Miniprotein binders against q89ai5. Designs and how they scored, part 23

Target 1, 221 residues: q89ai5
Amino acid sequence: MLKTILAFDTSMSVCSISLLHKNRKYNIQKECRNNHTLYLLPMIHEILKKNHVSLNEINIIATSKGPGSFSGVRIALAVAQGISLGLNLPHVISLSTILIMAEQVWNNHKISKVLAIITVNKTSVYWIQYSRNFHGLWIKKSKAIILNLSKALEKILSLKKQWALVGNGWDKFPKNILKKIFITNITFPNSKYIISLISANSIYQKKEVLHKIIPIYLNER
Short names: E, the ipSAE of ESMFold2; O, the ipSAE of OpenDDE; V2, 0.75 times the mean of E and O plus 0.25 times the DockQ between their complexes.

## First folded at step 15 (miniprotein)

Design e5 (at its last look DockQ between E and O 0.88; V2 from the best seeds 0.84)
Fold by OpenDDE base, look of step 15:
Structure e5 (fold): chain B 221 residues (1-221), chain A 85 residues (1-85)
Amino acid sequence: as target 1 above (221 residues)
Amino acid sequence: SDELQRLADRIEELRQKIKQLLQRIAEGEISPEIRDEIRQLIQLIRDLLQELQRLGSPDLTTLLSEVMILKVLIQALEWALEAQS
């Protein structure tokens, strides 16, 4: 039986919703800034209504677990909890925002090495590296770390081979240094790549009990 | 302030009520009583939002955000339960 997947993300400034139904993919998104709670449910309703899908036809709920804003990550998880529980779906799929953005890099550019640099505050960035293997799996090449700008710069300069850059932290570095990395302009996770990951590899189909999901925050409240 | 603490305590109480309700639903309780409790929680959320908006202090931004997350959770749950009826 063909699965109906509802995927969404609010981890950053964008509310992104995607639907897989009868092997067709649909996506809508909106810049929400800090108003995700006002838009997320109406947007889910819109994408379902527009495509003549009832909420009870959903078989899989999927979202991100961060890294992202404190509120943004929690909003997506809260909605995932509400919908999944109401539909008697005991498990939710949760993926890293970095994996979602990395999958977009592969889709758009066919680059297998992804570096994420995301602004944490005025002086610090989140840093993590992934590499796609021949089976289509994204393998973590470094532990996630928070770096000050000087250390981040040193690490950029020490990079071997070309990396595709995702996130919004790149504008803090001199342009001449950025020539060593490919700037993708991917600054947020698009939920359509949640569906892409789930569809491509069984490892990303792992369902989790929601209360066991450990969210990753870029900032504290 | 005493007012901020009072509101924080009310929000925590609301969070605990929601947590207990979610646990009951997860354990398989589907009843008219559950629907009534959801409606009561929605009303409590509305009351808290009105109070937070009335006070209008920048210091309440975090509390407002917490209540809004609880709101969207309960609204999502209500919508999903209605879809199953």
Scores: ipSAE 0.866, ipTM 0.940, lowest interface PAE 0.4, mean pLDDT 92
Fold by ESMFold2, look of step 15:
Structure e5 (fold): chain B 221 residues (1-221), chain A 85 residues (1-85)
Amino acid sequence: as target 1 above (221 residues)
Amino acid sequence: SDELQRLADRIEELRQKIKQLLQRIAEGEISPEIRDEIRQLIQLIRDLLQELQRLGSPDLTTLLSEVMILKVLIQALEWALEAQS
């Protein structure tokens, strides 16, 4: 049976919604800053209406679970909970924002080594490295860790291989000095790559009961 | 701060009502009574938002954010239930 997938992300400054319906993919996005609650549901209405899809035709809800802003991650999960329960879809797909951005790197540049640097506060960043294998799986190549800026710079300068950089934390470092880093300017996830991940490997098709999803937050309340 | 605590208590009561409603729906309840409860929750949310706007204090922005998240949850639920009917 054909899948109808509604995917969305509000974990960072951009709201993005994607729809897979009858093997066709649709995507809309908008800079929301701190106004995700004003934009998410209207944007879902828009993508469904424009493409002549009724909400009850959706078979799969997919969203990000972070890392991301405290409010932004919770808004996406709240909308996913409301829609999934009302449609009697008790399980959803949830994916890391890092994997979503990494899959965009693969799609755009065919680079399989991704470094994510995401701002936590004025003096520290979230750091994680992933590498994509031939099966389309992103494998962790470092611990997820919070580093102060000087330690992060030291670690960047010690890199031996070329890494594609994603995330919003890079603006704290001089770009013109570092030749081992391919700066992608992918600073936020786009939900269209949730659909790409799902098609790349069956491990990303696993569903979870929504109340068991553990969000990942970058900032405090 | 006493007014802040009173509002926080009301928001927590709202959260618990919503949590209980979601659990009942997950267990298979779909009835006119549930739709009435959703309407009542929407009114409680409106009352809380109106009170938070009336006070207009910057130290209430976290509470406002919490109520807005509950609002989109309930709006999404209402929309999805209507789509199934």
Scores: ipSAE 0.827, ipTM 0.927, lowest interface PAE 0.4, mean pLDDT 87
ESMFold2 (binder alone), look of step 15: mean pLDDT 77; pTM 0.714
ESMFold2, look of step 16: ipSAE 0.793; ipTM 0.908
ESMFold2 (binder alone), look of step 16: mean pLDDT 78; pTM 0.727
OpenDDE base, look of step 16: ipSAE 0.862; ipTM 0.938

Design ser (at its last look DockQ between E and O 0.02; V2 from the best seeds 0.00; counts 0 for: pae E 8.1 > 1.5, pTM E .734 < .8, other shape alone 2.531 > 2.5, placed apart)
Fold by ESMFold2, look of step 15:
Structure ser (fold): chain B 221 residues (1-221), chain A 85 residues (1-85)
Amino acid sequence: as target 1 above (221 residues)
Amino acid sequence: SDELQRLADRVEELRQKIKQLLQRIAEGEISPEIRDEIRQLVQLIRDLLQELQRLGSPDLTTLLSEVMSLKSSIQALESALEAQS
């Protein structure tokens, strides 16, 4: 019957909580910076209380698994595990931060080719490409890799097709070179699009056993 | 005053305990001990709220707001852990 979904993300500097209940969608977000532990649980409580939804009514817990902040990704997974223990839900849905941002690109622009560039440090970025098929499934079109800035620039110059750019790493490159790709305003994920992914394709409803979830952390090779 | 500083120190201690608890969960420590620690944190929050309300000073409004935020945080986790009957 109707699904009740609690979704959240704290992989980057903005915490977002989304709730689907009785076909209505609710979303809140706040800047958490390094205070994810202080904001995530109160925000979950706030969205449930304000909308008169009990934790017991939740059928699906979904969160991001990264890439992102080491502590931010771990906190989201820990909170998901804590809530799932109380609800006797031994599995959660975990989705890549990249897929969440990519689905926002599709929602806003109907562009099916996404390049993610995320800052790792002063000299390197995380790089991955995805393409959306007509069934709403995002398929990897490159290896996930950490590149120094000069190597990343070489790959940008070699692109033959237009790609929508997500992430916060684009500001490290000259704008005249970036004309080969479409720059979006999407620099962090919003949990609203976790619900969109789950609703768009049943493949995203596959549950993961929490101890088998491999978080994706930003790190230099 | 000295009492305001003492209460501010207790609120900061409580904040750090909650942060450390969530980090321990992230490291894989999920046990009856964690449930007991959550119950202890609920009691510490209740005690702090009673003291803040006893003093009733407008100067304590910021501390009261902070404790209520921490209360909401731990109550959500407590509710999730007690969903089973």
Scores: ipSAE 0.012, ipTM 0.286, lowest interface PAE 8.1, mean pLDDT 78
Fold by OpenDDE base, look of step 15:
Structure ser (fold): chain B 221 residues (1-221), chain A 85 residues (1-85)
Amino acid sequence: as target 1 above (221 residues)
Amino acid sequence: SDELQRLADRVEELRQKIKQLLQRIAEGEISPEIRDEIRQLVQLIRDLLQELQRLGSPDLTTLLSEVMSLKSSIQALESALEAQS
């Protein structure tokens, strides 16, 4: 039986909804800023209605668990949990926002080394590195850390290999220093790459018990 | 067994209520009435959790897990909707 997958993300100001149904992929997105709650459910309804898919046909709900904004990550998880339970689905798939962006880097550029720099506040950034192996798995190459701008700059300068940069934190650094990094302009996770990850590797099909999902917030409420 | 079935039926009722609520919100209904219904669901879930915990039976572990998930979801949704008001 062909699986129907509804995937969405609101972790980084953009509401992105994707649907896999009968081997066809659909995607819609909108800039939501801080109004994720106002757009997420209506957009889910829109993508289902437009493609003549009922809510009851969904076999898998997938979203990110962050890192992202407090409100964005929280509402996406709440909606994923709510829909899943309403459909009597015992589990949801939750993926890192960084994996979703990294998968886009691979799709668009075929680069296997991804550095994520995401703005936390005026003076700090979130930092993490992933590398894609030959099996298509993204392996963490550094611990997730929050750095001030000075320490982040030092780390950029110390990079020995070329990395593809994702996130919105790059504009805080001088352009000349960024010459060592490939700027992808991927600043948010696109939900279509959630479906790509799930479809490509069984490790990303891991269903989590809803109340055991640990969200990753970059800021507080 | 009868008690387990009764509790399972209550969980299913809550599941249906949350589904209907989400459908209404998806259709664009964001109103004080929706917020009130969310608050009512939160209370019903709390009451059911207390009952399940009081009974303390291993046979209720699955139901307890489901209700805890519902609680987490509905409370998160409540918080998100309140933040927009």
Scores: ipSAE 0.184, ipTM 0.612, lowest interface PAE 2.3, mean pLDDT 88
ESMFold2 (binder alone), look of step 15: mean pLDDT 79; pTM 0.725

## First folded at step 16 (miniprotein)

Design r1 (at its last look DockQ between E and O 0.91; V2 from the best seeds 0.85)
Fold by ESMFold2, look of step 16:
Structure r1 (fold): chain B 221 residues (1-221), chain A 85 residues (1-85)
Amino acid sequence: as target 1 above (221 residues)
Amino acid sequence: SDELQRLADRIEELKQKIEQLLQRIAEGEISPEIRDEIRQLIQLIRDLLQELQRLGSPDLTTLLSEVMILKVLIQALEWALEAQS
């Protein structure tokens, strides 16, 4: 059976859909802000229609599981659940938004050390570091942790090696003090790099039953 | 408020009906009753959305978001079931 992959992400401000079909890759994206539910299904319909792919040709559904907004992560998982059950595909691929952004760094810059800083609130950020090995696997190099801005700045200044920065948390810091590291301006995940991750290593092709997927929320109340 | 609680109760009832339907589909049930249940769920969702939008209170944005998530789940399911032909 040929691999036809439908991948999507709504975890942050951008809705992105990607399709791999007959070794061709397609991607569309749109800034959705708080309107992800209005755009996700129509965008999936659009990418399939424009490329003459029927929904029942999908073999693999892949989506992000966070970290991300509470509603945005849940919207992607809900659509994945609906499509997977209706197509009798009981397992889906779910990937971290951090890995999706990190793979974009590798794709664009060939940099293998990524620091993610994502806004949680006015005074704190989500922090995690990853390094890509030669097999295309992203390995954690720090704990995932929420830091106040003072601690985050201290850790940035203590870094011994060059790190590429992703995420939307950079607006919290004066730009002139960030010259020590490479700022990529990759602030949201794009689902085209879900396809890239799956192609980079078979570990990213592991599927899970949807109710066993544990989503990651930046701020839950 | 009391209206908030009434709406939350209706949403919880909707969630329970959806969960039961999803489980039956996951277990392999194929029947005309599934299609009728989906149509009923879509109508419940429509009614809830109409009421939430009519009220328009910022206190209700969380409930509106919950119903919109259930809407896209059911719409995705309906679309995928029809595509199986």
Scores: ipSAE 0.804, ipTM 0.913, lowest interface PAE 0.4, mean pLDDT 87
Fold by OpenDDE base, look of step 16:
Structure r1 (fold): chain B 221 residues (1-221), chain A 85 residues (1-85)
Amino acid sequence: as target 1 above (221 residues)
Amino acid sequence: SDELQRLADRIEELKQKIEQLLQRIAEGEISPEIRDEIRQLIQLIRDLLQELQRLGSPDLTTLLSEVMILKVLIQALEWALEAQS
């Protein structure tokens, strides 16, 4: 049976919704800034209606678990909870926003080394590195850490290999230093790559009980 | 402020009610009572939002965000339950 997957993300400034139905993929997105709660459900309704899919046809709910904004991550999880519970879907798929962005890097650029730098506050960034293996799995090459800008700069300068950069933290660094890094301009996770990950590798099909999902926040508010 | 604390307490109570409801649904309770409780929760959320909006204080932004998240959760739940009926 062909799975119907509803995937969405609100972890950053963008509401991104994707639908897999009958092997067709659909995606809509909107810059929501801080108004994700106003747009997410209407956008889900829109993508379902436009493609003649009923809400009850959904077999899998998938979203990110962060890292992201405190509110943004929680909004996606709240909607995932509401829909999954109402549809009697005991499990959801939750993926790291970094994995989603890394998958986009692979799709667009065929680069297997991804560095994520995401702004936490005025003086700090979130830092993590992933590398895609030959099986298409993204493997952590570093632990997630929060760095001040100085330490982040030092780490950038110490990079021996070319990394594709994702996230919004790159603008905090001098342009000349960024010559060693490929700037992808991927600043938010696109939900279509949630579906890509799920479809490509069984490891990303891990269903989790929603209440056991540990969200990752970049900030407290 | 006393008012901020009062609102925070009401939001916490709302969270607890929602959590209890979600647990009951997760345990397989599908009843008219569940639907009624959802409607009641929606009303409580509306009341809280109206009060928060009336006060219009920047200090309430966090509380407003919390209530809006609860709102979207309950709306998503209601929508999904209706789709199954």
Scores: ipSAE 0.863, ipTM 0.938, lowest interface PAE 0.4, mean pLDDT 91
ESMFold2 (binder alone), look of step 16: mean pLDDT 74; pTM 0.660

Design r2 (at its last look DockQ between E and O 0.96; V2 from the best seeds 0.87)
Fold by ESMFold2, look of step 16:
Structure r2 (fold): chain B 221 residues (1-221), chain A 85 residues (1-85)
Amino acid sequence: as target 1 above (221 residues)
Amino acid sequence: SDELQRLADRIEELKQKIEQLLQRIAEGEISPEIRDEIRQLIQLIRDLLQELQRLGSPDLTTLLSEVMILKILIQALEWALEAQS
């Protein structure tokens, strides 16, 4: 009858779980810092219990694949693997952390040009630009690259268009320059926008076997 | 360093056991022995975690993280299999 989607993300400091059930969306989130393994499964239990959904009613599992922390991305993929295999759901949906944050920009502001700047370490950031077309697809407008702060600043100064900024890396730049960019409060992904992406275009409904998913890490262990 | 290598080797052996179990389940193996193997894996994980936490060395934080990821995988699998029964 209806799709029941369990979506979650632990790629950054926040653990978020979302459930679509009978066309209703539910979301919980918690600041986990580096303790995602302690909170992810209990939070999934919580959202299911509160909404009277049994785990075996899930027919779609969706998670992020990064970019994100080495441990955080792997924790989400491990839970997706365990649940999917135990429920005999051999394929899962995996989506970029960047697209999840970009879809939140679209949802909140109807802005179709997104620049992601995510802190890698004290001196460098992850950089990528996307633009949303009218079919709800996010199209890359730059390569995904790691830049030192000086080069990232040079790139910001060379921008010709207004971009909505997502990610946690914006605080590393002079504030007088950042006034030319729409700075959002979207500094980490929220799994509710995994469900939004899936609804926006069928390309985001593509499933794959977990071991074929290539994670994207901001750092190496 | 020798103790670190011994623990790393035990974790790799655990990973191999887990991968083989996951492959058998993916291929459709349906048996009560799966539950017994999961319980054995949980005990191996518990033993490793106890040893890693007892030693408490900062050198072991990466190994501890690896075992915690294996733990959450197996816990998620066990929960999902139980939900199907």
Scores: ipSAE 0.809, ipTM 0.919, lowest interface PAE 0.4, mean pLDDT 87
Fold by OpenDDE base, look of step 16:
Structure r2 (fold): chain B 221 residues (1-221), chain A 85 residues (1-85)
Amino acid sequence: as target 1 above (221 residues)
Amino acid sequence: SDELQRLADRIEELKQKIEQLLQRIAEGEISPEIRDEIRQLIQLIRDLLQELQRLGSPDLTTLLSEVMILKILIQALEWALEAQS
């Protein structure tokens, strides 16, 4: 039986919604800034209606678990919780925003080494590295850390290999230093790559009980 | 402020009520009572939002955000339950 997957992300400034139904993929997105609560449910309704899919046809709900904004991550998880419980779907798939962005890098550029730098505050960035293996799995090559800008700069300069850069933290660094990294301009996770990950590898199909999902926040309230 | 604390306490109570409801639904309770409780929670959320908006203080931004998340959770739940009926 063909699975109907609803995937969405609000972890950053963009509300991104994707639908897999009868092997067709649909995606809509909107820049929401801080107003995700106003747009997410209407956008889900829109993508379902436009494609003649009923809410009760959804077999899988998938979202990100961060890293992202405190409110943004929680909004997606809240909606996932509400829909999943209402539809009697006890499990949700939650993926790292970094994995979602990394999958986009692979899709667009066929680069297997992804560095994520995401702004935490004025003086600090989130840093993590992933590498895609031959099975299409994204493997952590470093632990997630928060770095001040100076340490982040030092780490960029110490990179021996070319990495594709994702996230919004790159603009905090001198342009000349960025020559060592490939700037992808991927600054937010697109939910269509949630579906790509789920479809490509069984490891990303791991269903979790929603209350056991540990969100990752980049900022405090 | 005393008012901020009062509102924070009300939001916490609302969270607890929602958590209890969600637990009951997760355990398989589907009843008219659940629907009524959802409607009551929606009303409580509306009341809180109105009060927060009336006060209009920047200090309430965090509380407002919390209530808005609860709102969208309950709205998503209600919508999904309706889709199953």
Scores: ipSAE 0.860, ipTM 0.937, lowest interface PAE 0.4, mean pLDDT 91
ESMFold2 (binder alone), look of step 16: mean pLDDT 75; pTM 0.699

Design r3 (at its last look DockQ between E and O 0.88; V2 from the best seeds 0.85)
Fold by OpenDDE base, look of step 16:
Structure r3 (fold): chain B 221 residues (1-221), chain A 85 residues (1-85)
Amino acid sequence: as target 1 above (221 residues)
Amino acid sequence: SDELQRLADRIEELKQKIEQLLQRIAEGEISPEIRDEIRQLIQLIRDLLQELQRLGSPDLTDLLSEVMILKVLIQALEWALEAQS
């Protein structure tokens, strides 16, 4: 039986929604800034209606678990919780925003080494590295860390290999230093790559009980 | 402020009520009572939002965000339950 997957992300400034139904993929997105709560449900309704899919046809709900904004990550999880419980779907798939962005890098550029730098505050960035293996799995090559800008700069300069850069933290660094990294301009996770990950590898199909999902926040309230 | 604390306490109470409801639904309770409780929670959320908006203080931004998240959760739940009926 063909699975109907609803995937969405609000972890950053963009509300991104994707639908897989009868092997067709659909995607809509909107820049929401801080108003994700106003747009997410209407956008889900829109993508379902436009494609003649009923809410009760959804077999899988998938979202990100961060890293992202405190509110943004929680909004997606809240909606996932509401829909999943209402539809009697006890499990949700939650993926790292970094994996979602990394999958986009692979799709667009066929680069297997992804560096994520995401702004945490004025003086600090989130840093993590992933590498895609031959099976299409993204493997952590470093632990997630928060770095001040100076340490982040030092680490960029120490990179021996070319990495594709994702996230919004790159603009904090001198342009000349960025010559060592490939700037992808991927600054937010697109939910269509949630579906790509789920479809490509069984490891990303791991269903979790929603209350056991540990969100990752970049900022505190 | 005393008012900020009062609102924070009300939001916490709302969270607890929602959590209890969600637990009951997760345990398989599907009843008219659940629907009524959802409607009551929606009303409580509306009341809180109105009060927060009336006060209009920047200091209430976090509380407003909390209530808005609860709102979208309950709305999503209600919508999904209706889709199953």
Scores: ipSAE 0.869, ipTM 0.941, lowest interface PAE 0.4, mean pLDDT 92
Fold by ESMFold2, look of step 16:
Structure r3 (fold): chain B 221 residues (1-221), chain A 85 residues (1-85)
Amino acid sequence: as target 1 above (221 residues)
Amino acid sequence: SDELQRLADRIEELKQKIEQLLQRIAEGEISPEIRDEIRQLIQLIRDLLQELQRLGSPDLTDLLSEVMILKVLIQALEWALEAQS
């Protein structure tokens, strides 16, 4: 039996839906401007309708769990909860937005070292580094931490290797000091790379009960 | 204000009803009463959204966001249950 996967993300400014069905991949995305609740379900309806897939054919639901905005992460998890429960799929795949963006770097550039810098507020950024091993697993190479801009700059200047940058935080720093950094245009996750992660290694196929998923927010609550 | 607190209490009651429903479905309950309860929750959500929009206060933005999240949860659940029938 072939997997039919519905994957989606609303953790940042862009809402993205992806569908894997009969070995074909489909993706739609839209800038939501904090209107994720208006777009997510209609977009899921649309991708299923356009591709002649009924909702009950879905046997895997996958979504992001953050880091991301408080409302955006909760919207994705709420829709995943409603669909999974109604389809009697009690376990879902949840993945970090950082891994989703990192997998896009690998798919686009074959670069295995990823630095995520994501704006938290006017004076701070979220920082984490990952490296992809030969088995397709992303291994943490730093702690996930929120840094003020001066500390983040200090870390950038201390880098000894080349890193591909994801996230929207790179514009906080002078471009001339970013020589150790390949700046990508990957500033938000795209759910098509949820499907790529699932295909890359079976560890990303692990399902969880929704109440055990610990969401990651860019701000403290 | 008293109106803000009354709305917050109604939203909390709604959340508790939804949480209890989700738990029952997760435990395997499937009955005609589930669909009736979902319809009642959808109407309660609609009534709360209409009242929040009618009042239009900036102080209600967080409450509106909470109700919108509950709305998409219940709409997703209702759609998925209907797809199974």
Scores: ipSAE 0.807, ipTM 0.918, lowest interface PAE 0.4, mean pLDDT 87
ESMFold2 (binder alone), look of step 16: mean pLDDT 79; pTM 0.734

